# VH-VL binders against Uncharacterized protein 5, part 21

Target 1, 153 residues: Uncharacterized protein 5, of Haliotis asinina (Donkey's ear abalone) (Ass's ear abalone) (p86728)
Amino acid sequence: SNLQCKIAGGGELIPIRTPEYRAWVPLGEVGLNVSDSKVLIFAARSCFGAHILLQNNAEDFKNAVYEIVIGGMKNTRSGIRQCVGCKFDEWVKDKALNCRFFNYFWISWCGDEVWVGHGYRPPHNRILRYKYENQPVINAASVRSESDTYWAL
Short names: E, the ipSAE of ESMFold2; O, the ipSAE of ESMFold2 at other seeds; V2, 0.75 times the mean of E and O plus 0.25 times the DockQ between their complexes.

## First folded at step 10 (VH-VL; framework fv_livmoniplimab)

Design j6 (from g2 with heavy chain S54E, light chain E27Q; at its last look DockQ between E and O 0.87; V2 from the best seeds 0.00; counts 0 for: pae E 2.4 > 2)
Fold by ESMFold2, look of step 10:
Structure j6 (fold): chain C 153 residues (1-153), chain A 118 residues (1-118), chain B 107 residues (1-107)
Amino acid sequence: as target 1 above (153 residues)
Amino acid sequence: QVQLVQPGAEVRKPGASVKVSCKASGYTFTRYYIDWVRQAPGQGLEWMGRIDPEGGSTKYAQKFQGRVTMTADTSTSTVYVELSSLRSEDTAVYYCARDLMEYGFDYWGQGTLVTVSS
Amino acid sequence: DIQMTQSPSSLSASVGDRVTITCQASQDIYNYLAWYQQKPGQAPKILIYAASTLQEGVPSRFSGSGSGTSFTLTISSLEPEDAATYYCQQYDDFPLTFGQGTKVEIK
């Protein structure tokens, strides 16, 4: 296709707060629909453990196609895994988050891979990539966090 | 549907070795760590170590270094813990548990009672 | 090693009582704490992870709180099936360690 992969949202950023380890917040419920998109750009202010779930079904939090963890393990690593709480399929040492300031991140599922990076200009500053065993259809995303986290999505 | 199935009991003399199995089903075996935890009669829980079933890499509690070996067989979805140079204080129930990292141990085997007696 | 100290070691309470169990860590473990329930002859069962998050399928009368070094498990209204031993467990750093347990009995 000659079409560029679509970035979710495209308007003013949506502020969300996720308290320490509460239920997943479906992004569709706060007005951010990713079903027609291949890229999510966002900011987070957090001490550690920002989690993003990419989902085939907005109501399923057990069989998510991917969980992306930014600044996990007390802000020491970021990773991609194919189930909630399983081993990371790919991870990197990463002090991604800051308790006092927002940092930007992006996630792309454009093509046959999931990419994760710092900043707001994908594919710049990519830190992670994972090639799909099967090409997923991502229809939804949700967030939660290990520490009190402020998001701008 | 997740299950971790262990044998019920093993008896050994001091100085011997024991190898306890834990057969996993109902999930993709190689995607999750498995931890081993033991419990002496009437006592609390003691973590022994963790294994990555895919590559067999392990992390052991220092107390067991040199006596413990954990292995995995992906063809049978089974992990093992082997404890050598057994002492009477190794008498315990040995549990395997599925390790969900920041989400804790969500499923446990029913335990294997290992008795070490003269 | 991170030492986990539970209090009390045992208690006896009536159905309907509020039960509180505490767990102290020897160093900051952030929120990397789980609570497990174990009935006689059974394996432990997870109740709470991340200090305060209820595992799916666990009754809402169970709750957890705390962060850092001090943590609490609360049963808001004790039921007969809650008679068990409860363990806290830190998973912040290796070796993973458990509290010594708190036995809860029904009067």
Scores: ipSAE 0.536, ipTM 0.853, lowest interface PAE 2.4, mean pLDDT 90
Fold by ESMFold2 at other seeds, look of step 10:
Structure j6 (fold): chain C 153 residues (1-153), chain A 118 residues (1-118), chain B 107 residues (1-107)
Amino acid sequence: as target 1 above (153 residues)
Amino acid sequence: QVQLVQPGAEVRKPGASVKVSCKASGYTFTRYYIDWVRQAPGQGLEWMGRIDPEGGSTKYAQKFQGRVTMTADTSTSTVYVELSSLRSEDTAVYYCARDLMEYGFDYWGQGTLVTVSS
Amino acid sequence: DIQMTQSPSSLSASVGDRVTITCQASQDIYNYLAWYQQKPGQAPKILIYAASTLQEGVPSRFSGSGSGTSFTLTISSLEPEDAATYYCQQYDDFPLTFGQGTKVEIK
C-alpha cells in the first residue's frame, strides 16, 4: 500500500473527449506519457462506462494489459480485468460517474498491485485492488468509453 | 488462434439426453464466459445460457430451466451443454460462443447438429 | 423478455446496391446491440457491437447506427459474398435475445 511512485503528467490537465465506443485513444498521442510513471490521476464526466487500458506499449491490446472499467454496467459497477472484454477479476458496486459533473479518479500500478480509487489523493478512497498474476511493465495507457465522455488527464 | 471445436452431429430418441462438447484453444479458458446458442433448421438463433468456466456458475434462459445443465472441465478446456427429456422441437444446431461482455460474442464453434427422431 | 424484431424478413438486391436492415427492441437497450452475419452452413460471425462499432476485420461497407429501441445495419455497396442471414442481438438484459433474422439474397 506504499504510493511514493511518480504520478503521470506534466502538471497541466489534457482535455479529451471520447464519443461512445470509438477506437481506443492512446494517451501518448495526446501528449500524456505514462512510461516513467506508476500513478494516473484524472477526471471524467460521463453517464457510464469509462474504460482505461494499461499497456506494455500503445499498440498492445492483448498481451500484458489491464482494463479498468469505471461506472460499467450502466454506472453500477467498477472493476479490473486482465484482458479486454474478459470477466472481471475484481469488481465493486460503484455509481462512480455523473452525466453533468466531472468526478476524479486515480489508478496506481506502483508495487505489485493495481489499485483504483476515487478522488485525487491516492491512496485515499481506494475501491479496488488486484495483485498481479504476472508483474507487468506498463509503458502506455489508452481510453475509451461506452457513453460520450469528457476526460481531464 | 482462438478456436471453439464441437462434434458435428448427434442423434437421439425423444425422452433421451444429449451432452454436446465445446473445446476451447488459443486463449486462457477460465478468463472468459462461454454462451450456448441453438438454431432449429431454417430458423433463427436462440440463447440458452452462459457459463463461467472457472467456477461453473451458470445463467440459463427460463425456457430451459430444469432440463439444461452446463458444465466446464478446466483440465481439458472444454464446456458442455446437456439437455434432457428431448423433444422433436429440440432438433437444432447447438453453438458455443466466447462472450466478451460489452464486446459481444467474438468467436463461435462450428455447431453440433442434434437430431431428435423416433 | 426483450423482443427483437427485424425488418424485412428477406430481401433480394443487386451487387452494388445499398442495403438497410432494421431492428426494433421492445424496450430501451441503450447501445447494447450486436449484429451477426450467418452464411449457409456456417456459424454466425459478429459484424458490429455496441450498435455502431465495427468488429476488427469486418469490411468497412458494413455500418450500424441507432440507440434505445431502433437500430439499423447498412451495407453501403452489396457484394456477392454478403448473401447471408443477418441477426441483431441485444445484450442489455437476460435472457439475451436475437431478432428473427433477415435473409439477404443476390438477384
Scores: ipSAE 0.545, ipTM 0.854, lowest interface PAE 2.3, mean pLDDT 91
ESMFold2 (binder alone), look of step 10: mean pLDDT 95; pTM 0.959

## First folded at step 11 (VH-VL; framework fv_livmoniplimab)

Design k1 (from j1 with light chain N31S D93S; at its last look DockQ between E and O 0.81; V2 from the best seeds 0.68)
Fold by ESMFold2 at other seeds, look of step 11:
Structure k1 (fold): chain C 153 residues (1-153), chain A 118 residues (1-118), chain B 107 residues (1-107)
Amino acid sequence: as target 1 above (153 residues)
Amino acid sequence: QVQLVQPGAEVRKPGASVKVSCKASGYTFTRYYIDWVRQAPGQGLEWMGRIDPSGGSTKYAQKFQGRVTMTADTSTSTVYVELSSLRSEDTAVYYCARDLQEYGFDYWGQGTLVTVSS
Amino acid sequence: DIQMTQSPSSLSASVGDRVTITCQASEDIYSYLAWYQQKPGQAPKILIYAASTLQEGVPSRFSGSGSGTSFTLTISSLEPEDAATYYCQQYDSFPLTFGQGTKVEIK
């Protein structure tokens, strides 16, 4: 068999807007299923604070989750953490987002690591990498943002 | 269940120091920042500073620079705030709170009343 | 330092009333604002973060709105257990600062 890390989605990108939202938007509710996938490629147009939650279950926002923050701290850093709002386990200085234009990003949970990068060609332009001792199986993802954000997932 | 447990009260004389503890349970201690906030009797809330319990890195409000020290003991899941050169205006309830950064302070200790009197 | 000014300082209202508390920041804090409830002899409890997001377990009669410099906490229908002092807090920049508080009493 061909063991390859599968990219979520296979059709047209799904547009989402998270305007004033601070609540999570489950991607399954908009038709994006990540349960058999190991990679998510997407675009976002935002001033700052694009958040992606990787979840074992779509109903779990606290346990067995990873939060990826792109353009956090008013678009000055991006990071990975094992809980919503906790200290970043790994972060970099990163002015990743743009208020006027879409930028592409990718997230991989292939194997026992979580990787994050710019662009649409993983593993190119990787900016973050973190290995977790007990990485849960990821079956769902959700998004939210700190500023008005347009997503193409 | 997340809990932050503090002692109830401490009494000190002016010029002394006090070290208030805050014992965390119900979560992974080293993954979250802890902030200290005080409240003088009948007054509002005043932020004192933040500690990263994993490495001991701190950020203090300028008002307390030189008098405040925050530390953490990962073996007991306990953070401390120490305030030196106490004055009567330092009489307050001292709270610890778990800091979720962009998500605010989600859990608070019940507070320690520190009384500074001659 | 960013000054947070609440209005009113106190109010008295009947059960079932709609209660509104405002908070003004001296400079733009975007939506990095939280609301806390404190009952006498107790620690503060978070009600709302990110200006408008209700904390888990907080009754839906509480809501928050605003961004930039002007923010509002609303209790849509006052309950007896809502008698407390309410504080806004900015967490956009250090030092973190709180409003002076609004005491809500039941008539």
Scores: ipSAE 0.651, ipTM 0.877, lowest interface PAE 1.6, mean pLDDT 91
Fold by ESMFold2, look of step 11:
Structure k1 (fold): chain C 153 residues (1-153), chain A 118 residues (1-118), chain B 107 residues (1-107)
Amino acid sequence: as target 1 above (153 residues)
Amino acid sequence: QVQLVQPGAEVRKPGASVKVSCKASGYTFTRYYIDWVRQAPGQGLEWMGRIDPSGGSTKYAQKFQGRVTMTADTSTSTVYVELSSLRSEDTAVYYCARDLQEYGFDYWGQGTLVTVSS
Amino acid sequence: DIQMTQSPSSLSASVGDRVTITCQASEDIYSYLAWYQQKPGQAPKILIYAASTLQEGVPSRFSGSGSGTSFTLTISSLEPEDAATYYCQQYDSFPLTFGQGTKVEIK
């Protein structure tokens, strides 16, 4: 059937700053709960390396996670991987980020695939998709970055 | 519990080849790169190369190009480094390490001492 | 190739001393720098990645700082078990390269 999936948030944007390579910032701790949602829309201003971790459990950074890297490899690639720091399962050449301006992105784990796109209107401008054989329930998300990054979530 | 297990020592004569194993356990072998690093007695660390265990693709330091071959066996979760045309200056401890890319080398084998002597 | 130069090559210090080791890269490596500790007869162990991020389980007396081409490892209060050789490593570009090491001895 035709399923529409819930977008996280739904009100005021939550500003976050992640200095380069600090601890993961759990989104639940800053007031954004993704446990009933299947889509995250956000903006980031960054030179490179914006990381989003989708988690089964907010305390799990290793076992039941997906890591989305936007503008990795010094803003030349974006990708999806099923473990922190492992090989990308899917990636694309992508100059996604800008040091001076916010750009919008979206991530969907609706259904049995993970999708990533540019802009604020999923499923438009999808750049990545990955179908996983296991269908982990995603209840939390966290953010981190390779360079000093400002987020609006 | 991630582990990288290597044999303790190998002895070879100049001109021979040596093949050192590194058996991985405690994680999904094919999802992570493995790097090889060597250390001559009393010397520093020297990167030799990296292997993608799933497809066998490699990147070698130029110094070793033509003498080094890295391979992986996914059925046994084992990577190998083979160094040919051995010289006395190849005497070193050879380490394997799990490569987390942006997050550094997080686990190391205990090393294999390769001694090349005439 | 990116050359990594450590200073000093060796040092001798007393328990409780503040120890500082520096690492210079020949090119901009952003923050793609790791510090490893190697005790005699052992494999290296990662202490810090991304120039300043402490690996899980590493004592808080270790810290790292710097970006670009200049980096520092600090041991705020030297302990007897910190006698080791310390290496910096860049992982910005291939070939991956290490500094020559800094041997830290207890007086």
Scores: ipSAE 0.623, ipTM 0.873, lowest interface PAE 1.7, mean pLDDT 91
ESMFold2 (binder alone), look of step 11: mean pLDDT 95; pTM 0.961

Design k2 (from j1 with light chain A50G D93S; at its last look DockQ between E and O 0.95; V2 from the best seeds 0.72)
Fold by ESMFold2 at other seeds, look of step 11:
Structure k2 (fold): chain C 153 residues (1-153), chain A 118 residues (1-118), chain B 107 residues (1-107)
Amino acid sequence: as target 1 above (153 residues)
Amino acid sequence: QVQLVQPGAEVRKPGASVKVSCKASGYTFTRYYIDWVRQAPGQGLEWMGRIDPSGGSTKYAQKFQGRVTMTADTSTSTVYVELSSLRSEDTAVYYCARDLQEYGFDYWGQGTLVTVSS
Amino acid sequence: DIQMTQSPSSLSASVGDRVTITCQASEDIYNYLAWYQQKPGQAPKILIYGASTLQEGVPSRFSGSGSGTSFTLTISSLEPEDAATYYCQQYDSFPLTFGQGTKVEIK
């Protein structure tokens, strides 16, 4: 709520389930458009490995993308990387997820940085930041997970 | 178009060292880990270690600690594995592979046969 | 180190047969398991990651299942080109380790 940029969504939360390691679920497919937004707030219930891909366009899974991993490696770290599966550019130890309860997170690409935090009041509880070298426009987002995950977006 | 290109073969005597190259192309070299895996003739696969090409940070299997060195040259997009104090049991095909972590090893070099013989 | 034990070590089957290969981990590796196929004279090729997810371009006759310590690779209907050695690999923890391999031959 304290960021100067527009938050995606604005209606009822969209429930999504991602079984382990299945194809990316484009958020546009389920009715969430991020093209005019710079902040995504969401909840996830998961044992580990909630993945969010920020994309220049919905068909781009290789170029001009950022992958955010929440609670990766058995819920031990969260990180930001500039390609799917490449090494993290920034990461922290982070036991972010819970198998039984939804926890809230936010991602911001407001300005020239990508920020990630816990909770539903950005920029509070920021845990990661990464500065763009080449600042692509983000027009789409997709999700997948390492474990069976329930999302509210 | 991702490719990892290795030399075909190397021959060494016991006690010597060998340095095997792996030249990457078709992707941003410094953004991905490279792992080395070897395979003795007629045997299975054995992980040797992983290198971060951008800073040269490495993780080695304990079996090879002290004998193995992995390096990267970002100007040529090439990683190297060097194994010292060679024994006959080091005779193997040495593979480099691109490591996508949670998504496995997606591209492999064709391997370099290192033969250690008296 | 996490030991990965495959069974059988080898098998011979006819085109069209259903083939199953098992892999046992000495510790819980969750779903951090990959399957690779290796044909003679070639590098390994990934088939499955995350225990059950097919890599892009892998035929749908391949499937993987399991979690924890017990995993299975299944070829629903064996084809001649499936003659190869198959390896499981855990990537839960260092050192990364492979099973000893299962050689699949066509009768």
Scores: ipSAE 0.669, ipTM 0.887, lowest interface PAE 1.5, mean pLDDT 91
Fold by ESMFold2, look of step 11:
Structure k2 (fold): chain C 153 residues (1-153), chain A 118 residues (1-118), chain B 107 residues (1-107)
Amino acid sequence: as target 1 above (153 residues)
Amino acid sequence: QVQLVQPGAEVRKPGASVKVSCKASGYTFTRYYIDWVRQAPGQGLEWMGRIDPSGGSTKYAQKFQGRVTMTADTSTSTVYVELSSLRSEDTAVYYCARDLQEYGFDYWGQGTLVTVSS
Amino acid sequence: DIQMTQSPSSLSASVGDRVTITCQASEDIYNYLAWYQQKPGQAPKILIYGASTLQEGVPSRFSGSGSGTSFTLTISSLEPEDAATYYCQQYDSFPLTFGQGTKVEIK
């Protein structure tokens, strides 16, 4: 069925740039609040390695609830993991990113799973799913990247 | 706090085997890869392999293929490297390290000196 | 296997000097390179990952640069505690490989 959960953000796109491997950018600090939301839709222009961190606490970047990696490993795979840098719990072969053009993506923690997909119409084009035993409380999100990345959120 | 604890030393004769332990604490053991790296006295670092502690999947450097076995025991949060058919050139400090992939090896055990002498 | 070659193999410098160490990969490894510091009798400690990003808690006098096949570790102002051996390591492909090390001594 269609996702029936609240999507983060409003109508205004928020431009962000993350140079390679720079500090995490908390989305709340740039005006995108994900508390009370369960879906994030965004675009990225990047050669590889766009990372999104879903967090209980906006100030904790070491103990992720979930780290989602789009176009990791030189733009060859995407995945979901339960901590920063740990092994992926779910991954797929995925040439998701483009150095020259923005592509759209979405992340949902709406049900009892984390889903990731391409495009701007969740749940269409879902590429990843990960089921957890208890739904986590997600109050914050942050981004960083392996290569120089432009985001629109 | 993350710790990887190894025994200090082991002594073996040529032709024997050695099994070195690495006990992890302070994090969820099964969520992270562990790699083994050795260093002969006065020499550089040599990667031996990686283990996924959940399920025991491994990747070994070709140099050690056939002589090395890495295992994990989730009930004790411990990984092991076993090297068989020991030679004197296997004398080295054997390190375990937590592998964060894109983020490098962030925590290391203090190493186990394995001495192989006749 | 990807060969990692460091230069110089050793150096001696004074406190306050700028120190540079280079690392060459035999193949393109993008930015999948880490730098480690090892003091005598100790395990290695990560300084830099992703060629240029400092690990948390590493002093800002350390920096890394480069991509592709050529990489540099810089200590902007050498301190006494920086006397150590430094290793580069590629993690682009298996087997993971280290440079042979660069020993930095204080004059």
Scores: ipSAE 0.644, ipTM 0.883, lowest interface PAE 1.6, mean pLDDT 91
ESMFold2 (binder alone), look of step 11: mean pLDDT 95; pTM 0.962
ESMFold2, look of step 12: ipSAE 0.629; ipTM 0.880
ESMFold2 (binder alone), look of step 12: mean pLDDT 95; pTM 0.961
ESMFold2 at other seeds, look of step 12: ipSAE 0.662; ipTM 0.884

Design k3 (from j1 with light chain D93S F94Y; at its last look DockQ between E and O 0.88; V2 from the best seeds 0.66)
Fold by ESMFold2 at other seeds, look of step 11:
Structure k3 (fold): chain C 153 residues (1-153), chain A 118 residues (1-118), chain B 107 residues (1-107)
Amino acid sequence: as target 1 above (153 residues)
Amino acid sequence: QVQLVQPGAEVRKPGASVKVSCKASGYTFTRYYIDWVRQAPGQGLEWMGRIDPSGGSTKYAQKFQGRVTMTADTSTSTVYVELSSLRSEDTAVYYCARDLQEYGFDYWGQGTLVTVSS
Amino acid sequence: DIQMTQSPSSLSASVGDRVTITCQASEDIYNYLAWYQQKPGQAPKILIYAASTLQEGVPSRFSGSGSGTSFTLTISSLEPEDAATYYCQQYDSYPLTFGQGTKVEIK
């Protein structure tokens, strides 16, 4: 890889299931540590609404976070916002998810921007970018979903 | 702590207008939608519309289209709903609520009783 | 517009009873349903969003279930402070709509 920023997970995939709209699943509790990393590559199989929370610390689900929504609004758009449930700061029309098959995605917080893309080769196929003025340090991540979702992280 | 503060009551005659305020505190005002919901005495809840406080864009229930205007003042962190051509059936408590989209309405103002009587 | 119909309109139950309130949507709203509690003279308070997810600070005796068009709010063991009117609300599509309410009284 020619990437300047470290990818989380070291190549080992962790299977996770999130039933529709349950509590956030902290990735650190299932063995994925993002504190030394700036890029997350993963796969999800879902009808809609895969949510990833990037956090300053593992117990903060409200304040110093970025929420990435993939295939939101019944699989019609994806977006980035800087608080849970607040207005999207950047979004795109995106039929990102598939009920029957896993699709790959990546998220980068390398530098002072958050990027989101399809596939497993960042920075290729980037669909979103947003620069935040006062970006917190990201030390943790959590996942949640609007529909029953299977993840490989 | 998140708070939405509204005035307690307003009285108006039929045909007049009323403008109800909702002052937000304890969070970044421009990052969240605000919705307005009203409740006639002894009755249920009725959604009126929502506003994006940062850009001022709105969505109104069709029943109120043409009579309702929602505005925001970012310098005071305040949202307003104005209802014109008041009728006696507009007598209700008017609530503002913070809209978290997929996560529902998490905080509500205490409501403003608007009474329309001759 | 999506019509939300609650049942029953009112009920009376004893402390400790299991209470069930149902909500029927006129169209598929997936899991985009919230439950609110309202006591006299107060604003509504959210209990549950996404049909089954308990809001922070809400007692665990409250639970929600259902998807599609049929939804249920359950109070596993009624407490005196649970006397209130309960509303369901769909937020799948505009205009957002509420059920007519279910008044819960303590016998």
Scores: ipSAE 0.615, ipTM 0.874, lowest interface PAE 1.8, mean pLDDT 91
Fold by ESMFold2, look of step 11:
Structure k3 (fold): chain C 153 residues (1-153), chain A 118 residues (1-118), chain B 107 residues (1-107)
Amino acid sequence: as target 1 above (153 residues)
Amino acid sequence: QVQLVQPGAEVRKPGASVKVSCKASGYTFTRYYIDWVRQAPGQGLEWMGRIDPSGGSTKYAQKFQGRVTMTADTSTSTVYVELSSLRSEDTAVYYCARDLQEYGFDYWGQGTLVTVSS
Amino acid sequence: DIQMTQSPSSLSASVGDRVTITCQASEDIYNYLAWYQQKPGQAPKILIYAASTLQEGVPSRFSGSGSGTSFTLTISSLEPEDAATYYCQQYDSYPLTFGQGTKVEIK
C-alpha cells in the first residue's frame, strides 16, 4: 500500500551526521519535511544503532508515535516500538549497517501498518511490519544514533 | 506524569521474607522493563535484577539467584520484589526504576527501607 | 561482571569550582554509561545517559565524556545544590553494575 503513498523529499539528498547519542536531529530543521508524506527512503553509514523517530508533533520528543531502530544492540537486530526506549513491539535479527559503506532503508506508514525494509524500493525487502488499530498522525521525523552515523536523506 | 510509588518501610526478622511493591502510573505499564536496585545504609547502589511486566520474564544478578523473585500484576500496574532467607546484610533501601534500555533508568521510586533486625 | 571504579571516592570543593569525577570500566562498554545524582534521603536521579547525553531538565553545567573504558562527569561551576553523591553505571551487559560513588561536598 505504500507504493500509492507520497515519498518524503524528492530533491537532492541531504547529508547529515549524528554523533553518538546526541540530541535528536529534526529532519524538518535540515530541510526534509514528512508532514504530507507516508514513506521515507534514506541511507546510513554506521557501525550500529541508527534511530528514526516518527512524531505527531515536530517539537515533542517525549511522546514519539514510533521509534524505529536499525542495527540496534550493536548491529544485531532491528525493531519498531511505540515509545522511546520501551520494549520492541516487533523486532528481527538484522545485521543491517556497515561501518564503511552506506546501506539504504525505507520506512512506510502508508495504510494501516508501519513497515520497515532494506533497499530503496518499497515494499521490496520488508523486514518488519506492525499493524495498528487507528493510523497515527505522523507530521515529523527525527534521527539519532548509538554510533557516529552519516545519513543521506 | 510517570510515577513509581513504593511503601516507605518494612521491618523483618532474620530468616523471614519480604515482598516490596512498586506501583506504576502515567505510562503504559507493560511496555517497559522495571529494574530493582538496593542500597545498604551509607553504601552504593547494587542492581538486583529486572522484570518484563507483560510476560513476567526476569533476569537476576547471580548474588540473589535462588533468594529473589520478581513478579508483576498487570491489573494493578504493580511489580514486586521478594527476597527470602533475610539476613542483616539485606538491610537496605530497595528502589524500583523504569529501564529505558539504551537510554538508562529514567524514573525511580523513592525507595522502601527494609530493616532486618532481631 | 564488569567492575566500575570511580575516582575520587569523595571531594570537597567551593561554589564556582570545576569538579571532575572519573569512572573506569574493567571492559569495553562502548558508550553505554549513565551518571546518576543522589542527594541524602532521595532516590537517584539520572543526569546523563550514553556517556555524554544530558537528560532533559538537567542543568547545562553538567557534562559527560568518554567511551570504551574511561569516562568523566564534569560540573563546570559547582553550585550549592550539587552537593550529592554521584554514581556511574554501565548498562552494556548483565549484571548491570554501578561505581562505588563519589561524594561531593561544599566547603
Scores: ipSAE 0.548, ipTM 0.849, lowest interface PAE 1.9, mean pLDDT 90
ESMFold2 (binder alone), look of step 11: mean pLDDT 95; pTM 0.963

